# Ledger of designs, part 3: VH-VL binders against Probable low-salt glycan biosynthesis epimerase Agl13 (agl13)

Target 1, 156 residues: Probable low-salt glycan biosynthesis epimerase Agl13 (agl13), of Haloferax volcanii (d4gu69)
Amino acid sequence: MPNIHDVEVRDLQVNADQRGHLVEVFRSDWDEYEIDPEMSYYSMTYPGVVRAWHRHLEGQIDHFVCPKGRITVGIYDDREDSPTQGELDTFVIGEHNQQVIRIPGDCWHGFKAIGDEPSLLINYPTNLYDYEDPDEERIPYDDDRIPYDWNAEIHG

## First folded at step 6 (VH-VL; framework fv_bebtelovimab)

Design b3 (from G0 with light chain Y32H)
Fold by ESMFold2-Fast, scan of step 6:
Structure b3 (fold): chain C 156 residues (1-156), chain A 121 residues (1-121), chain B 109 residues (1-109)
Amino acid sequence: as target 1 above (156 residues)
Amino acid sequence: QITLKESGPTLVKPTQTLTLTCTFSGFSLSTSGVGVGWLRQPPGKALEWLALIYWDDDKRYSPSLTSRLTISKDTSKNQVVLKMTNIDPVDTATYYCAHRGYGTKGVFDYWGQGTLVTVSS
Amino acid sequence: QSALTQPASVSGSPGQSITISCTATSSDVGGHNYVSWYQQHPGKAPKLMIFKVSDRPSGISNRFSGSKSGNTASLTISGLQAEDEADYYCSSYTSRSTVFGGGTKLTVL
């Protein structure tokens, strides 16, 4: 269960057979998506690489799916007047945990590729990317304002 | 070598505005990831955070004191200034400025010596 | 209504170990890896002793150790020395706020 207001998680149905598997990553008839995506794109990220922190201030909502590899998604609520201001959510998604993470774009967000192979991220945002004037703020992945360590050691 | 030093009045009357200056050396507030904060401690009481300013001029204030506090920086002078309006005897405290360090996330790793401000009529 | 709760005082004798707790409330600002501890001698500025729950700055004795279990962080001081007598404060933060515990007075002897 997410801590941050308007962060939502949808479990995806993995339809597996002898040839592999098939996963639907978006359907326009999913009730929780009031605003339809305007585009989709993918990125491939090598293990250990972090792509953070980003935010959008013009109403964009992002949807992260990781069909190949494994990523940790980080989301931090720094929104003024948010009921969950100061909350952090992290999710581990990938081939063996197929989910869509719905991200209100005015929260800081990013991800780290983990595991031993490149990770494929699909994003389907609700706003078209404007190459001339992108709606994207960035701060360093290790910025003091976000109390999260992408490089924390993992122990049993 | 990071050093910070507070300066300002040591005695202030109720309803006045308190202005404190932090002068520092050994780092620049032009450096990405760096900040300077103000904290206070009333005699015999706990530490309280007041305000923080980052290299990109982003400002953060204690929620209970936001309406009374203004923090600003002069990067060329290596100074950070805190103003607190409507001073009251309960504001009597030692005021500290402190460095917010890159790589020591969430901490104040170097502190000024502190300056005692007494509020009395 | 403090976000971080510490005992008011703790005491021990030279050579003993003591532990100071710092407990977060359910609305706490920092249950993850960013609890810090400060030591303050009378009339002096606070000194950073522990950060990120268990990391020590250069020059801090390994007699000082930090840990966390659930929403309680702990500072442990082993081999107590007279110079350890001081006030100890825990702290956590978000992007919008830095919170300190009420402080614990350590008395040696």
Scores: ipSAE 0.438, ipTM 0.778, lowest interface PAE 2.5, mean pLDDT 88

Design b4 (from G0 with light chain Y32R)
Fold by ESMFold2-Fast, scan of step 6:
Structure b4 (fold): chain C 156 residues (1-156), chain A 121 residues (1-121), chain B 109 residues (1-109)
Amino acid sequence: as target 1 above (156 residues)
Amino acid sequence: QITLKESGPTLVKPTQTLTLTCTFSGFSLSTSGVGVGWLRQPPGKALEWLALIYWDDDKRYSPSLTSRLTISKDTSKNQVVLKMTNIDPVDTATYYCAHRGYGTKGVFDYWGQGTLVTVSS
Amino acid sequence: QSALTQPASVSGSPGQSITISCTATSSDVGGRNYVSWYQQHPGKAPKLMIFKVSDRPSGISNRFSGSKSGNTASLTISGLQAEDEADYYCSSYTSRSTVFGGGTKLTVL
């Protein structure tokens, strides 16, 4: 499925009944996770808003889950020695497509809230955020180093 | 009102280092998303991209010429400089600098007039 | 080999429409719909005519239009005028490189 080396997708099980649903979003016994998360946070994003592009250079791995709403996740491999340098992956996840997207932090990544509802994103990174010296590079969401248009027209 | 102008020697001898300066106005290379690139066109041949420098000092080079090229900027002077080492007659071309703008992904939207550099003994 | 292939020349008469093709050897050379077109008159710098396959910069005549089908992008010039006589270059974008086609000489007869 993914084009980019070390990007991984896990399907999440939605256990639903007439009261609602329950979804496990992380377990330390999941075999594909070599390094366990160190923290978890969430953001709410209004429809049409893009949060991109971010990169971490100190080994951080991010895990994106969208339990409410719908987002397009974008990942771009600009790593110098990567076998998939130049590849782009996009994923649409949300309430009706529950998945974890594992993102090597040294790939550029971000997301856009789509649809007509606010989107809830949970991220559980493998590194603690250091407010004094954050490991986070940013470039504009429309930076021309990444060949992706967050605002492209979609028809069909 | 974006303008760019190339300057440098018009005649260079083989094995020398070519230094070209792009002086611009109407934008700042401290503006997020902005870049300046260098391109060339040998007489009667196609355009070739050489190098690009972004507002955050990120530098990109043509894979075939990477070892010969150095691009740098002086944001305070509104200048971008290209150096090409070990010049050869095959490097004879018109050299252009061009603006890479915010919101015009992958394009050079404003170009300098170009400067012809002839490499001969 | 060139990643973008253009015909060496095309010709037309005033008032006609002509189309110049730009074919990518790799389907991804266009870089997610990032194909641009430049016009170059003899002795002049290139001028951006089309970007992102079909978008026009401010001040460019709507006689110039861009499209894409499969791995081939096309520049169409309608209502051909004498001043359209020029070389036309397509360009595609990857994150690490900008590639140009070989150029097409348009002759207005």
Scores: ipSAE 0.340, ipTM 0.763, lowest interface PAE 3.6, mean pLDDT 87

Design b5 (from G0 with light chain G31S)
Fold by ESMFold2-Fast, scan of step 6:
Structure b5 (fold): chain C 156 residues (1-156), chain A 121 residues (1-121), chain B 109 residues (1-109)
Amino acid sequence: as target 1 above (156 residues)
Amino acid sequence: QITLKESGPTLVKPTQTLTLTCTFSGFSLSTSGVGVGWLRQPPGKALEWLALIYWDDDKRYSPSLTSRLTISKDTSKNQVVLKMTNIDPVDTATYYCAHRGYGTKGVFDYWGQGTLVTVSS
Amino acid sequence: QSALTQPASVSGSPGQSITISCTATSSDVGSYNYVSWYQQHPGKAPKLMIFKVSDRPSGISNRFSGSKSGNTASLTISGLQAEDEADYYCSSYTSRSTVFGGGTKLTVL
């Protein structure tokens, strides 16, 4: 269960047979989505690379899916008046753990490609990207204000 | 190389506003990832963090003192100013300003010498 | 609030090792992965000795080491020297707050 208010996780159904597999990554009839996506794009990220921290202030919601490779998604709630201000969520998703992570855009978010192969991320945001006036704030991935270390070793 | 120095009144009266200035050298508050904080230590007591300001003008305050504190910066003068309202004898302490560097995350790596502020009568 | 608990005092003889504990007693310290230690000589400003539980700044002797087990962080000083006599403060960081322990007075006999 997510710690941050309005962060949601949807398990995806992997339909596998002798030809490979098929995964639906978005359907407009999914009950938990109040606002439909306006676009979809993908990025490829090499192992060990971090893309963080980003924030959108004009109501954009992001949806992260990792169909190939493996990523750690980080989300930090620094919203004023949020019931979960100060909370952090991390998720490991990828080819062997197929999920959609719904991210309120006004939370700081990012991801790191982990494992031994490049990771493919699909994002389907609820707002169109405006090349002339992008709704995107950035701070460094190692910024002091977010209590998360992308390079920490995990034991368990 | 990095140095900081606190300045301000050494004696203030209850209910007044305390204004302290931190003047620094060896770094710039326009550098991404850098901040300057204020801390205090009452005589014989533990350290207490008060406020922090970052290069992008983001400000953080101690939860117990938020309503009394204002932190601001003048990047061109290499100064950070702390104001504390409604001062009380319990606020008697040595006040420090300190550098918050990148790569150390969550620490104050260089400190000023401190300035003792006495609140009485 | 006393989010971090340290012993009030500790003592040792030259050449010995001592350990100072810092125990998280509230949820305010988060996961306790951002623990730092400061040394303070009488009348002086604090000096950073350890950060991120066990990392040492340039110029700090390897006689000073940090570790953590569960909710207790520890500063260990090996080969005690007279100049190690000081107050030691642990600190824990969260995005919204920085908290300090009550301090430990180290006496070198």
Scores: ipSAE 0.407, ipTM 0.773, lowest interface PAE 2.7, mean pLDDT 88

Design b6 (from G0 with light chain G31R)
Fold by ESMFold2-Fast, scan of step 6:
Structure b6 (fold): chain C 156 residues (1-156), chain A 121 residues (1-121), chain B 109 residues (1-109)
Amino acid sequence: as target 1 above (156 residues)
Amino acid sequence: QITLKESGPTLVKPTQTLTLTCTFSGFSLSTSGVGVGWLRQPPGKALEWLALIYWDDDKRYSPSLTSRLTISKDTSKNQVVLKMTNIDPVDTATYYCAHRGYGTKGVFDYWGQGTLVTVSS
Amino acid sequence: QSALTQPASVSGSPGQSITISCTATSSDVGRYNYVSWYQQHPGKAPKLMIFKVSDRPSGISNRFSGSKSGNTASLTISGLQAEDEADYYCSSYTSRSTVFGGGTKLTVL
């Protein structure tokens, strides 16, 4: 269960047979999606690379799916009047853990590609990208204000 | 390489506004992820964090002192200014400014020498 | 009322080891793993000794080590020397706030 208000996780159904597999990544009849996506895009990220921290201030909701590879998704709630201000959520998703992470855009968010192969991320945001006036705020991935270390060693 | 120095009045009267200036070198407050904070220590007592300003003008204040504190920066002069209103004898302390670098998470790694401010009539 | 609780004093003899505890009342120490330790000699500014629970800045002796168990962080000083006599402060970063412990006076006997 997510710690941050309005962060939601949906398990995806992987339908596998002799030909490969099929996964539905969005349906407009899913209960948690009150606002439909307006676009989708993908990025390919090499292992060890971090893409963080991003924030949107005009109501955009992001949906992260990782159909190939593996990523750690980080979300930090720095919203002024949030009941979960100061909370951090992390999720590991990928080919062997197929989930959609619903991200309120006004939370800081990002991801790191982990494992030994490039990771494919699909995002389907609820708002169209405006090239003339982008709704995009960015701070460094290692910014002091977010209490998360992307480079922490993992043991055990 | 990184140095900071506090300046301001050493004696102030109750009810006045205290203004302290931190002048620094060896870094720029236009560099992404960098901040400068103010801390104080009353004689014989513990350290207390007061305020912090980041490169993008984001400001953070001690919850108990928020209504009395204003922090601002002048990036071109390498200065950070702290103002504290309605000064009281309990505010007598050594005041420090300190560097907050990105990637080190929650530390003040370089400190000024401190300036003692005495509040009395 | 303090978010971080330290003992007021600790003492040891040269060559011994001592440990100073720092206990979070709100689980901040356990939650975010951002605990730092500062050394302060009389009349001087604090000096960073440990950050992120157990990391040392360049130039800090390996006689100083940090650890954490649950809500309690600890600073351990091995092979005590006279110059270690100072006040030690723990600090926690919780985002939007920086808090300090009450400080511990280390006396080298």
Scores: ipSAE 0.380, ipTM 0.781, lowest interface PAE 3.3, mean pLDDT 88

Design b7 (from G0 with light chain G31A)
Fold by ESMFold2-Fast, scan of step 6:
Structure b7 (fold): chain C 156 residues (1-156), chain A 121 residues (1-121), chain B 109 residues (1-109)
Amino acid sequence: as target 1 above (156 residues)
Amino acid sequence: QITLKESGPTLVKPTQTLTLTCTFSGFSLSTSGVGVGWLRQPPGKALEWLALIYWDDDKRYSPSLTSRLTISKDTSKNQVVLKMTNIDPVDTATYYCAHRGYGTKGVFDYWGQGTLVTVSS
Amino acid sequence: QSALTQPASVSGSPGQSITISCTATSSDVGAYNYVSWYQQHPGKAPKLMIFKVSDRPSGISNRFSGSKSGNTASLTISGLQAEDEADYYCSSYTSRSTVFGGGTKLTVL
């Protein structure tokens, strides 16, 4: 259950048989999506690598799915007029916990590949990427405005 | 080596605007992850955070003092300026500026020497 | 009103250990593991001693250590020396603000 206003989680159905599995990652008839994605892309990230923190200022909403590997998704609400300003959400998603994380783009967000294999992230944003003028603001992954430690020690 | 130094009036009258300048060296406020904050300490009392400005011009203010405070930077002069309006005798304090760098998360790791500001008529 | 509560004073003898507590009175102040400790000698600016509950900046003696249990953070100074006599302030970070405790005066007897 997300702490941040407009962060949403959808459980994905894994349809498995003797040949493997199939997971639908987006359908236009899903009733919680008022603004449909404009594109999709994927990235492959090696274990231990952090891709954070970024935000979008022109209304982009991101949808993170991790069909292979495992990632920790971090989201921080720094929006001045938000009822959840100052809240942090973290999610662990991957091959064994298939979910879509809906991220308001004006929240700071990022992810870390965890586990022992590369992680595949699919993102389907609501806005087309503009190669000449990308809508992407970045701050360092360890920026002191966000109370989250990507390098925290994991016990057990 | 990071150094900071506060400057401004040492005596201010009630209702006036207090303007304090922090001049620093050893870092640039154009560097990603860097910030400079202002804090104060009334005689014999605890430290109180006032305001913070980051390299990207993002500004943060103490919730109780937001309406009275303005923080700004001049990167070319290596300066951060704090303005506090409608000064009152209870604002008498030693005022400090201090450095924030990424990796220290929520701390001020280098401080100026402080400047005592007395508010009296 | 302090969101962080410290004892007003603590004392010890050279070579002994002392502990200073810092208790959060609000869940938003205690929610993050970003507790720091500052040392302040009379007439001087504060000096960072501990950050992120237990991390030491370069150049800080390992006689200074930090810990946290629930909403209470602690600064422990072992092998007390005369130069440790100072005011000690805890601080907690909430991403929107920085709050300080009331300060503890350490007297080395």
Scores: ipSAE 0.296, ipTM 0.729, lowest interface PAE 3.5, mean pLDDT 86

Design b8 (from G0 with light chain N33K)
Fold by ESMFold2-Fast, scan of step 6:
Structure b8 (fold): chain C 156 residues (1-156), chain A 121 residues (1-121), chain B 109 residues (1-109)
Amino acid sequence: as target 1 above (156 residues)
Amino acid sequence: QITLKESGPTLVKPTQTLTLTCTFSGFSLSTSGVGVGWLRQPPGKALEWLALIYWDDDKRYSPSLTSRLTISKDTSKNQVVLKMTNIDPVDTATYYCAHRGYGTKGVFDYWGQGTLVTVSS
Amino acid sequence: QSALTQPASVSGSPGQSITISCTATSSDVGGYKYVSWYQQHPGKAPKLMIFKVSDRPSGISNRFSGSKSGNTASLTISGLQAEDEADYYCSSYTSRSTVFGGGTKLTVL
């Protein structure tokens, strides 16, 4: 149900037994991916912390999985020739909603840990990180160009 | 204290290029998140946004005027310049420059006093 | 026609409350989620009164309040004073564009 062109969501299968559970987070034989990941890493983020906004201009695609905790993923399409320029997508994923969010790296993207425990994010990008010449643009998380407020109050 | 001041010709002939300069103080256009925009208001009519330049030299233009507008900055002089080509009598307006705030989502929080530009032969 | 529609005029007496509406013509894509309001006295530059739909800058009276429901944002001015007589403009933005409403002339009788 994504609004942004080339943003994709894959449900993950949770396999549970008396020892715990197991979730496959990537398989190279998944047909919806034309370009396979070249590395994976994880980060741990404390509740309330935002990591945004990031963009890659050399073709990197990111894949976000949250196997522990809960995050809101934000993606904003500011691509010049995109049919969905100006669209925003948000996703809530975590241990009780296990999905992969495929993110075209040339869209602005980021996430916020929203649970009461630290959240674990796994990212498997399609490009290797180059420490000497990183393909990473950053703007502040509350930048005016993106019409999204990570700090909006939620009431029910 | 943030201040901005517009300068340029007050009278321009049709088909000429209008050049306006915004000189500011109290902030730096090298500060992450900051921008400066240009707006205009024809006599008795509504405000219209024209162009915006950000600290990282990212430039945005009104879709209806894109082909006529050029915005640039000189961070060392604390100036932003707007050029509008092929000026017409309908371009008669008070022109404002304004500070684009950080974290305020699309606002112009401090404005220059405005400069009236009249376009006539 | 503009992307944001305001009534041309509104009036009230001192001490009363008035509301000015600002309606987006687009439904949801690019739907101008954050709305700001500017006050303009004759011959003066606009002054920011409300941003992010309902937040006030420092120094703005709490008689001015903002809200939004669906595609319509509203500026409410309570306890009207003679000094409130001015033009009021709503504004919103996308990453590529900033738009203004047509303006509303407030007359304090």
Scores: ipSAE 0.419, ipTM 0.791, lowest interface PAE 2.6, mean pLDDT 89

Design c1 (from G0 with light chain T98L)
Fold by ESMFold2-Fast, scan of step 6:
Structure c1 (fold): chain C 156 residues (1-156), chain A 121 residues (1-121), chain B 109 residues (1-109)
Amino acid sequence: as target 1 above (156 residues)
Amino acid sequence: QITLKESGPTLVKPTQTLTLTCTFSGFSLSTSGVGVGWLRQPPGKALEWLALIYWDDDKRYSPSLTSRLTISKDTSKNQVVLKMTNIDPVDTATYYCAHRGYGTKGVFDYWGQGTLVTVSS
Amino acid sequence: QSALTQPASVSGSPGQSITISCTATSSDVGGYNYVSWYQQHPGKAPKLMIFKVSDRPSGISNRFSGSKSGNTASLTISGLQAEDEADYYCSSYTSRSLVFGGGTKLTVL
């Protein structure tokens, strides 16, 4: 399904009953987690807010899940030696479409909260965050090197 | 106020290398999100984008011309230089340099006056 | 073939409204909301009139408006004035490049 080399998607099993639901979001024996996460964090993002574009150059892989709300995840491959250089992937994930998106950190990536409620994103990165020397490049969310419009109107 | 001005030869012979310089004021190419591009327009024809350079020295080229073009910047002199190799009469055009700022994806908001380059023997 | 198609010419009388279309030949061009419009008077550099489909730079008259439906962007000029007579070019961002339409000559009769 994904266009970009090393981007992977796993459908998550929603185990629902009268009391609610339970979803496993990380297992070290899943193929998408070939390199085990070293930490986990979450963010709450208000509707309409974009958090992009980020890149990691020291081998970090991110694993995004969205248990509540709805987000569009964007990934752009500008890696010099990549077989999929120039490709873009977008995924809509959230409470009604629960998936893990495996993101090679050296691809530009980000997300937008697109529902009417705050969206909860949990990330399982393979590298510990180094507060003194972060492995994080940033460019503006509307940087013209990435041919993607976070504010495009959706039509049927 | 943002201003740009193109300079270079007005007459070039076939097979030579064309070198054009854009000198600008009112902004810095060290400012995050800023870029400068080169475009051309043959007499009576449409605009064509050639190349773009960003504040972080990232460079983009027209796919059809990439092997012939080199763009570079000198941030301290407020200059961007375009070189086009193996010039041909079909390259006769008015050449423009233009500013691109953060939040203006895909646009050039301020343009130089243009310089006509004629390619003939 | 051009990735963005514009009519070669359009005409109107003072006070009228006219619309210039710009149609993308593929979703690689038409899928992005990064359509811009430039005005060019004879012998002059292009001037940005509209960007991001419908946004206006400061100082541009609200007589100029942009819209997009599917793969077709439109520039509308209301209350035509003699000074609007010019060539108009649309432009869009693609995955690898910036492309321009062939241009439309507006004649104010």
Scores: ipSAE 0.054, ipTM 0.662, lowest interface PAE 5.2, mean pLDDT 86

Design c10 (from G0 with light chain S97G)
Fold by ESMFold2-Fast, scan of step 6:
Structure c10 (fold): chain C 156 residues (1-156), chain A 121 residues (1-121), chain B 109 residues (1-109)
Amino acid sequence: as target 1 above (156 residues)
Amino acid sequence: QITLKESGPTLVKPTQTLTLTCTFSGFSLSTSGVGVGWLRQPPGKALEWLALIYWDDDKRYSPSLTSRLTISKDTSKNQVVLKMTNIDPVDTATYYCAHRGYGTKGVFDYWGQGTLVTVSS
Amino acid sequence: QSALTQPASVSGSPGQSITISCTATSSDVGGYNYVSWYQQHPGKAPKLMIFKVSDRPSGISNRFSGSKSGNTASLTISGLQAEDEADYYCSSYTSRGTVFGGGTKLTVL
């Protein structure tokens, strides 16, 4: 259960047979999507690499799916007037835990590839990327204002 | 070599506004990720964080003192100023300014020597 | 009161080891690697000794070490020396800003 207002998690159904599997990652008739995605893209990220922290100020909502590999998704609510201002959510998703993480874009967010193989992230944002005037703020992955350590060790 | 030094009045009367200036060297407050904070310590008591200002002019305040505090910076002068309104005898403390380094969470890695402010009638 | 609890005092003899605990009333200390420790000699400004639970700044003796278990962080000082006598404060970063423990007075006998 997410701590941050408007962060949502959807479990995905893995439809498997002897030849492999099929997973639906987006449907426009899913009830939690008031605003439909406008594009989708994917990235491959090598183990141990962090892509953070990003924020969108013009209403973009991101949806993260990890169909291959494993990632830790981090989300920090720094929104003024949010009922959950100051809260942090982390999720581990991947091939063996298939979920969509719905991210209000005005929260700081990012992810780290974990495990021992490259991770595939699909994002389907609700806004088109504008190459000449991108709606994207970035701060360093280790920025002082977000109380999260991407380099924390995993123990038993 | 990072150095910071506090300056301001050492004696203040109740209800006045206290203005303290931090002058620093060895770093720039235009560098991404850098901040300068103010802390205080009443005689014989624990440290208390008051306010913090970042390179991008983002300002953070102690929740209990937010209405009384204003932090500002002058990057060209290498100064950060703290103003505290409606001062009271319980505000008697040594006031410190301190550097927040890039990539350190909740850490003040270099401190000024401190300035004792006594609030008395 | 602060969200971090420390013992008021601890004592040891030269050459011994001592440990100072810092316990969070929430999971701040256990959930994030953002516990720091400061040393303060009388009349002096605090000095950073440990950050991110166990990291030492350049120039800090390896006699000082940090660790955590659950919601309790610990500062351990080995091979106690007279100059270690000081107040020690733990600190943690939270959603409400930086918080400090009440401080522990270390007496070297």
Scores: ipSAE 0.228, ipTM 0.719, lowest interface PAE 3.6, mean pLDDT 86

Design c12 (from G0 with light chain Y93W)
Fold by ESMFold2-Fast, scan of step 6:
Structure c12 (fold): chain C 156 residues (1-156), chain A 121 residues (1-121), chain B 109 residues (1-109)
Amino acid sequence: as target 1 above (156 residues)
Amino acid sequence: QITLKESGPTLVKPTQTLTLTCTFSGFSLSTSGVGVGWLRQPPGKALEWLALIYWDDDKRYSPSLTSRLTISKDTSKNQVVLKMTNIDPVDTATYYCAHRGYGTKGVFDYWGQGTLVTVSS
Amino acid sequence: QSALTQPASVSGSPGQSITISCTATSSDVGGYNYVSWYQQHPGKAPKLMIFKVSDRPSGISNRFSGSKSGNTASLTISGLQAEDEADYYCSSWTSRSTVFGGGTKLTVL
C-alpha cells in the first residue's frame, strides 16, 4: 500500500503462452481511472540512468508501466496541503512485476533503470503535452530537497 | 575555497527586527543544487537550524519560527540575508551561515565563524 | 523532548574507542538515510565529520566512522586523541526541516 495520497498501484494481467505474452496496459473501462489519458508515449533508458525529478502543476496524472527491463519508481509528496506531505513511495516494476503506478503529477516523481538491460517505460498522462507552454517543473535527480538516494548500494 | 562570513548588529533591543547578512566566496547561488542556510546556538545550548535558501529561490524555514523569519538572496553580491522579527532575550545566540553542498543531501559542509547577537534592553 | 536524543556526555582515555548514539522517532525526522555528525571545539564553528550516515568528507580521519541500526545512528571514534575532546552533534534532514541532537560532550581523560 502506497504512503502518498492518490498514488495507486494496479496489478496487470500477464497472459502468457508458447509464443510469448500479452499485457493490457490501459482500458477506459477500468473503474479506478476516472480521468482518461490524453496521450501515450514510451522511453527507453539504459541501465543505471536516472530520469528525475519531474512535477506538473496543472492537474496532470501520470501512469508508469515497465513492460521490459526493470525500474525503481520514486515519488515524493511535497504538496502544501496534502495529508501525506513529506511521504516517499518507491516501487520496483518491470517484466517480472507488471504494474501500473498512478502518479499525481503535482508530486515529484522519476525513475531509475536497474538491472542489466535497457528498460522500456510507457507513460499515459491525462494531459496533452503543450510544446509552447509545457506544464513541467524539473529539479536535479540528486536535489537536496527530496530525501531519496538513487545511488544507494543495494545488497541482499 | 568556500568561505562565509556573518555580519550584523551585536546588540539588539527586544521587539526590534534582527537583520543578518552572510557574505560568501568560492561558489555562486546561481549554481544548480547549492544553498545557504542560517543556524544559531544559544550560549551553552544545542545548534538550531533556522532557514535555508536554494539556488532557485526556494525557501525553507524552521516550523517553530516560520512566522518570524524571512530569508533572501542577492546572487550578484554573493549575499544571503536573514530577518527575524519581534526579537526577544531568548534569541540571544551565536548565528552562523553555512553552505549546503550539491549532492551531499542534508549537509552543511562549510560554516562561517559565527556572530554573537545579544538581545538586551 | 528533542527529536534526536544523544547522551549528554561520554569519556575515554587516549587510544580507546568511544561511541556516541543518536536516536530518533520516525514521525519527527523521517528516515535515517541523511544523518550527519559535527564536531565543535569551544568558541569555534561546527565542522562536518560524517554525512549520509557513514560517508567522510575529504580530510577527515578514518578514526571517525558512522553507522546506523534501526532508528539509532552512531558515531564511533577509534584511537582517541586529546584533540578529539569537543562537543559532537548529530543532525537529520527530511527536506522539510533540519534537526540537531542535544549534543554530546566528549572528555578525553
Scores: ipSAE 0.348, ipTM 0.737, lowest interface PAE 2.6, mean pLDDT 87

